# VH-VL binders against DNA-directed RNA polymerase V subunit 5C (NRPE5C), part 7

Target 1, 233 residues: DNA-directed RNA polymerase V subunit 5C (NRPE5C), of Arabidopsis thaliana (Mouse-ear cress) (q9m1h8)
Amino acid sequence: MEETMAEEGCCENVESTFDDGTNCISKTEDTGGIESKRFYLARTTAFEMLRDRGYEVNEAELSLTLSEFRSVFGEKPELERLRICVPLRSDPKKKILVVFMGTEPITVKSVRALHIQISNNVGLHAMILVLQSKMNHFAQKALTTFPFTVETFPIEDLLVNITKHIQQPKIEILNKEEKEQLLRKHALEDKQLPYLQEKDSFVRYYGLKKKQVVKITYSKEPVGDFVTYRCII

## First folded at step 13 (VH-VL; from n1 with light chain D91H)

Design p3
Fold by ESMFold2, look of step 16:
Structure p3 (fold): chain C 233 residues (1-233), chain A 121 residues (1-121), chain B 107 residues (1-107)
Amino acid sequence: as target 1 above (233 residues)
Amino acid sequence: EVQLVESGGGLVKPGGSLRLSCAASGFTFSNAWMHWVRQAPGKGLEWVGRIKSKTEGGTTDYAAPVKGRFTISRDDSKNTLYLQMNSLKTEDTAVYYCAREYEWYYAFDIWGQGTLVTVSS
Amino acid sequence: SYELTQPLSVSVALGQTARITCSGDNIGSKYVHWYQQKPGQAPVLVIYDDSDRPSGIPERFSGSNSGNTATLTISRAQAGDEADYYCQVWHYSSDYVFGGGTKLTVL
């Protein structure tokens, strides 16, 4: 076969292969393409998630293509420009902020810097941090100093929208009054409901908290809608 | 700091009326389910009733001994909970506490210091 | 109407473990909450959902619930733990129900 620029040293870290110098060009393009594609996928999923949680999301953001995204944000997007801030449909004075964090480690100093950066943002009632690095225990505790709840998602969890699978059940979230009416109707207390874990992907996707109840409707061919209720634990 | 402060207690003859107030501070009162709990002298705690947040219907529920005689209301603009007590009986003599329901737990995480109601001829 | 029963009093030696029971029909199927009340003071939530502690409550306070009995456990009892203790549940037909209370005396 064709001789190539073989790497001397015979190590497991080689830059060249028989599949040639176009791999180097592809790696260069893939570096920029991979980064922008990951942000595109995560940002699109975040918009879909916010819409499904009841936030006002422009349909243009949901239908944005990768090429359109790259035209606006580039191959190495500035993270500040990726932020999402949208109002809750039921109360437009309440807004959620989604912040895309960089690859640097997340420390107490990082959290304090973020707190200062957003300190004058009026109407924030929730925040989501999209992480590319681990948070240490102290940084996690520092998130509790915000006057609202802060959620974290590894970016990997947002590369695919889990609700778009063919056989996903319909999820409806009960309010506190609806939960109590359900319990009284069936002569139950909330401890007697089946549970969903807080760490469950669907629970995290919808931002559900302990004690909330979801109505889950499974559709199985023509006859087969059935309904179950689960309490978050 | 989160606080609840009751007022309006006093001495009333049987058949009379009193209105208790509970001033709330340090939390979003309009989102909270609020309660009255009473304690007769030397006795245990007894739930009196509840009012839900306005966004969840603003409805009230009462313990059987007080249904039809007591009315719970709220004024979210003043962060104030009220208990209107009518047709008072000697067995209504108690310290009355206002309390905040703890999120979705059916428990009471914040209590006032109470106000004494004495029903006696 | 759903009812909860507590012993009238419990004694514990300083530094020892106190256990206060709350009995009710199938109480294990319900979440139990516990309150501490010192003389002339309002109740304070010390345990919720059987075994969880609000912030600020020492780890010495713990709880369990199974069958017909829930138990509040106070390890390494201190003089400051001397108080009345109430259990409480929510019931779908009786709403909020308190036990009769238990006086804990630290000897």
Scores: ipSAE 0.589, ipTM 0.870, lowest interface PAE 1.4, mean pLDDT 86
Fold by ESMFold2, look of step 13:
Structure p3 (fold): chain C 233 residues (1-233), chain A 121 residues (1-121), chain B 107 residues (1-107)
Amino acid sequence: as target 1 above (233 residues)
Amino acid sequence: EVQLVESGGGLVKPGGSLRLSCAASGFTFSNAWMHWVRQAPGKGLEWVGRIKSKTEGGTTDYAAPVKGRFTISRDDSKNTLYLQMNSLKTEDTAVYYCAREYEWYYAFDIWGQGTLVTVSS
Amino acid sequence: SYELTQPLSVSVALGQTARITCSGDNIGSKYVHWYQQKPGQAPVLVIYDDSDRPSGIPERFSGSNSGNTATLTISRAQAGDEADYYCQVWHYSSDYVFGGGTKLTVL
């Protein structure tokens, strides 16, 4: 096997069996379990989401088939091997970590253990927890003690990539300068833009923050392009 | 500790020039949009101008009363904001503050203590 | 050019609620920011985006904005609240605009 997993160089302090086998590809494509399929779908969506947010993602991860996934990770994947750590394309010193949590309830103890486990990782500026269980109120508050943004996604929300399954308008994320030029061009004030809430699935997918503006272009015949702008609130 | 410290104020005659500096510390200066705001003695706050981050174009904007006479610049290697003031008028007499724009809010979250410029014959 | 109008002064009894207004055409369509300035000191941001408080600003400070008037409200006024208060907006053609300031006197 000529393919090497790139994520090892991004994150330290995880111990897993790397795919060091030369031929780990399984040829029994129809034998998969529901558990491995759920992880495959969620992990693939996570890679797509990270690429769309501007992180450097290896194309091999985006094109991995279920059969290839199972040959590498097995029918009951070891969760630590599923972790994703990739650098931001615009600033490679900034990295994001995606952690797949187990089925046990997420408690303050679980969050503290995770904090200790990742404390030596250099350059982490964000983290995503993929949840399979409830996170109690105290555990949610414990996440705020991290020195960077921590997002949570129930694994069920990652089983499909919402950007692929509906007719999608074109989405462009404006930087601060582009937002101001938009406002001046159209004689608008900041507050006059229609809102898009932080809880919106697309906002969460792209990790957008308050005050950012997205340009949404609908191409609908016979009217032609219909453009709207939305400000995150 | 996030700080802005102005310097370079003083007494100058009408028609003269003066250069103000603002030393920044405790934050990533190169990412910030930076401002000058002034306050004439006994009067209110008046926006003077702005310089954007270099990565977002580094462009400047000025209030009408100072346009063409004042120039804002920045040196990101020194974490320093500058205001070059030419053709000074008595109406330019004020305390000059440097200020940092608060993220995307069009507000000023960090201010220096100001430096006094007096334009008098 | 866009203008903001504030009353020149407002008085409040100790422990009572002070309200400082900032008037402007269609100011309700703009985000309003408020600054406190004590004599000889730099301004301090106390409210941004109409009603949000920066870290370290007491809950006694609140804000609202609707129609042509934004209001800074200071409940349970303390002697330390005596200061000048400025409202400020961004406008697409006038850029950063300050109100004239209001002197709050705590009696």
Scores: ipSAE 0.514, ipTM 0.840, lowest interface PAE 1.8, mean pLDDT 86
Fold by OpenDDE, look of step 13:
Order: sequence, then structure tokens, then C-alpha cells
Structure p3 (fold): chain C 233 residues (1-233), chain A 121 residues (1-121), chain B 107 residues (1-107)
Amino acid sequence: as target 1 above (233 residues)
Amino acid sequence: EVQLVESGGGLVKPGGSLRLSCAASGFTFSNAWMHWVRQAPGKGLEWVGRIKSKTEGGTTDYAAPVKGRFTISRDDSKNTLYLQMNSLKTEDTAVYYCAREYEWYYAFDIWGQGTLVTVSS
Amino acid sequence: SYELTQPLSVSVALGQTARITCSGDNIGSKYVHWYQQKPGQAPVLVIYDDSDRPSGIPERFSGSNSGNTATLTISRAQAGDEADYYCQVWHYSSDYVFGGGTKLTVL
């Protein structure tokens, strides 16, 4: 019974010196690149929002590329240069101001300083503050001292335009006449419309007010379009 | 200051005509839905009619008692609301108020001081 | 036609709470507005949308609406609160409807 010695074939470990030239591409996460990109996205969304609210927006601002944005504003934009001031299309005497706030905590002092800074702006009827930090209660209260409505948006809420989401229903804002016609047509009482909260992202994006009504159209193949109405509360 | 000022009230005979005016100031009149409300002496408030903003079609609606006799119009260039009253009746005797509709609320937030219309033989 | 019913008069002692009711079919499904009218003056909006106060209206004025009755409440009644009070609604078939008014007397 010949014990055939199984020759242990020395698998020569060819140490393939993979010269892993791991070019550590130090992802220097170009922190400047991230910041500039955030402001670009937020500013673009702000322009889109203002357009959709009926303000006069230059198409060049809406079509601005990230590269172009960086060429104009740099990798670390000056916040004051990012400001948007545009007139209402229906009333050019009314202007809205968008202010980008820094990363520092927003205090009453900060709000007052801003108030002084914008006091020379004629025709301001609204302001939007884009926030990178939390606003305390006292600072929020200080916003009520402005002679016009001040809205606040976390910058994160402006990084993506919610209206461009593929799955978003078509939203139409009814005018007052259309609302009344809706109520008459369906013999509806004022409180019988389904509600949409003022805090809703769409409500905030469009700057809708209490008692406004939106038409929401859901398209579902193969069933077709489903239409619902909601009143802002 | 936001203000409405009615004028044109007076004494008129039954079957006569009268035109009231309401001058608006302190707000964007062209965007406002404007109303007439009347109050007979010692009686309650009665809605007379409205005119919508031009941007909302500028259409008018009237209360049943005045329909076909009264006409509401506006001149946005003059910030003025009008009430043309024809075929006046004794029961049309009232203080006539112009009022602004409060945004989206179907309420009246601004009122004039009113003008008295007396229909008497 | 849609109708609103108010009591003709309500009396309240000075410093007490007055309640003025406005009744209508399914009024709780509507938004009710309230007006104060002093003698020889124009009406003043004191409550809108059941319970909201215009700027300059004291917190003593409050509103509620449920079922078939809306209520204007005037707490800590003052002599200056003596007036006529009117409720008002919008109705899809009757347009703008006022109540008959309530005379509030402060005693």
C-alpha cells in the first residue's frame, strides 16, 4: 500500500509588490468647496422660490452654474454679497430682501444690527433670513420689530428645491375668486376644506398665507389624475 | 393712515337716484375687495354689495334687496369706490358705509364713517 | 337665506364677563367675525376667524365657535365696552350675513 507522498507544491507566494501608489488623494474635502456649494444651492433655490412667489428674478441668476457662482463669489463667499433684493412683479415698489446669516448664534444684537444695516433700503415689504444657526427666542421676538414680515429658513431647507422633486404633486395656488368659486361649486363651509399647516414646506416655499387654498393634483398611472384642495391654517 | 371716507349722501325722493363715493387712502386700493354696508336708523348692519379687485376679475355682487337697482363701481386711479343707487325706496334710508375686506377672511377690517341717505317724499 | 340670530340685549356688571351669542345653522363650520359699534360710530372689527384679534383690540375680547353657536366673550367689562355687537359670516349662497346685533349694557 504505497503511501504516495503528496508533494506539497510550494506555491511560491509571488509577492507581487503592487506598488499601491495609493495616491492618497487626500480628499482635502475642499471645505471651501462644500461651503460655496451650499450657498450656491440655497441661493439658487431662493431665487426659484422668489420667482414662484411672483417676484422679478433675473434668468441669469436662475441659470448660474456652480462654477460661475464660484468665479463670482469665491469659495468663501462674503455673506453680504449673497444678498438678494428683488421687486414684486405686480408692484415694483415692493421689494423683498434675502439675507444669508453666518454660522454664529443669532442674537438680539445680531438682529438689531441687521435692522440698522437695512434701514436705508427703500421699499422693503418683506425679508427672508437664511439661517445657518439656531435662533433663540429673544432673537425671534426681535424679528417682530421689523416694519415688514420676516421669514426664516434654515439653509438646509433651501439646499433642495422641494418643487422639483419628481414625485411631487402639481400644486396650484388659487386666487380669492377661485377659492370662492370652489366653495360655491361644492356648497362647502369654510372649515370643510382639508387643512394644510403653515409650517408645511410647500406652504413656506410659496409663502402662502392662512386661508389661502391650494389645488393639489396627483398623477397616478393608470388611474389618472386625482385632485384635492387644501386650505392653509 | 388707512382711511375710507364716504360722501354723496343726502335727501332724495322715492324713485330718485343718488351716487355715493368712498375715497380710500393709506393702502393699495386696487388690490382690495371693497364693500358697501348699510344701516337703517336704529337697525342692524346689512351687506349691500361688493366689487372685487381688477386682478380678481372686478366682478360685483349685490344683496337681493338692491339687486338691479344699485351698481357698485371703482376707479383705481382715483382710489375711489362708488355706489350708484337708482329707483330708491324709503326702505333704502340708511347710513351707508364703505368697507375693505380683510385679506382672505371675508371680514371687514376698515370702515368709513358712513354717509346718510334719506329717501322720503 | 342663511340667517344669524343674536339676543337683542345683554347686560353685564362692571368688571364682570359678558357673553354675546350668535346662532346659525352649522355656524361651527363657518368662521365668525365680530364687530363693535358705539353710538354714532362706524363698526370696528374686534374678532375675526372665530377667535383672532385685530391689532389694537384688547385681550379681554375673545371668541369661540362650535356647533350652532358662536360666542363673543368680553372679560373684565368696562364702561367703554357698552356698544352694539354684530356677528358676521360668509355663506356660499347668501354671501355676507350679519346678525341682528346685540346691545351690551354695562351696569
Scores: ipSAE 0.822, ipTM 0.953, lowest interface PAE 0.5, mean pLDDT 92
Fold by OpenDDE, fold request of step 14:
Structure p3 (fold): chain C 233 residues (1-233), chain A 121 residues (1-121), chain B 107 residues (1-107)
Amino acid sequence: as target 1 above (233 residues)
Amino acid sequence: EVQLVESGGGLVKPGGSLRLSCAASGFTFSNAWMHWVRQAPGKGLEWVGRIKSKTEGGTTDYAAPVKGRFTISRDDSKNTLYLQMNSLKTEDTAVYYCAREYEWYYAFDIWGQGTLVTVSS
Amino acid sequence: SYELTQPLSVSVALGQTARITCSGDNIGSKYVHWYQQKPGQAPVLVIYDDSDRPSGIPERFSGSNSGNTATLTISRAQAGDEADYYCQVWHYSSDYVFGGGTKLTVL
């Protein structure tokens, strides 16, 4: 079966407005229950994300129920106890730290305080900040002073794992060899692949870098599977 | 500090053989795609060949002028890249640089200082 | 085989802007990288991915790529910018290709 890669032209930036299926979680009065549930969901998604990025994650953390989470962390979790620090499977000397930030505005002072707090952590090569408030421009700039990559996620982006959405196409991340083989096989120039923005939720979830390529498989009945490739820009 | 240090250059007769080494430090060598680039005296840069990471298959590619004569290999346990050069020709006279490929960019971000290979009768 | 063409030499007055070109068939559809090589030294990556700068490279160095020509621009040229400059691309059939190099002289 000749996979006719249709020469679909430079597809314009379809801002896929992922319709936030924000089901109106009813404002029931249990404020403590809501906060603990929010942290539970975000922390669980963070572990799933880290697993999918190739970090060593304990299955017990992935299978933790809300009830168990509340038993361990309480209805008002201490943010420091929520922290995740796990090694990379391919290099156990490299660790990533996930830090849950408070509801206060994040300032340069906040970032510096965090830098001091984590200064004793050996082997950190990356950090994720889970944000409950806006970060100002100066605080964002201060993140570049860390000796490792710092990513930021609004906590809302972690309440639902984007990869578990039923309507999501199958996505495969190509390694460097597979990318090169793709380019060679199809005699493609470097800029001929359709683009995917770094700000895309999927790209952020997987922590994909510029120039990585993803294979996207769409299953459409009755026509079958359609495969496309996108390069991160 | 990230560093590459070439060694093994010298004088060799046409038809002879020479083995170059490149010692890597300051980065995860086993994950890096590694290259040899040469520069003849007073000439430009010429790509010689590469070896991919073992996780990416560890395959090698060579420029046409050296194909069948040169062999690139690596010892990840020693953080060392090698270039075995056989059937050397006078036109192989050059400074040979070891270089690291820069992530996904198909560029070279780290270079050694090079080692001189002179092929002369 | 894919080929890159550079001028043999470019001259620039001190404090002026130098432009070094690299020509190739449909090079605008590729990503171009640039290297600086001073006499007796190894090459140094100064621009990658058409226009990005490695850490430690001055803002005076910039790159562009369109059509059949990539350009390295060096603003406010300094005496220390005197070097050979090489463009480089990856090609699906030719692998890694260097230009012939351009000698930049600062006057």
Scores: ipSAE 0.824, ipTM 0.956, lowest interface PAE 0.5, mean pLDDT 91

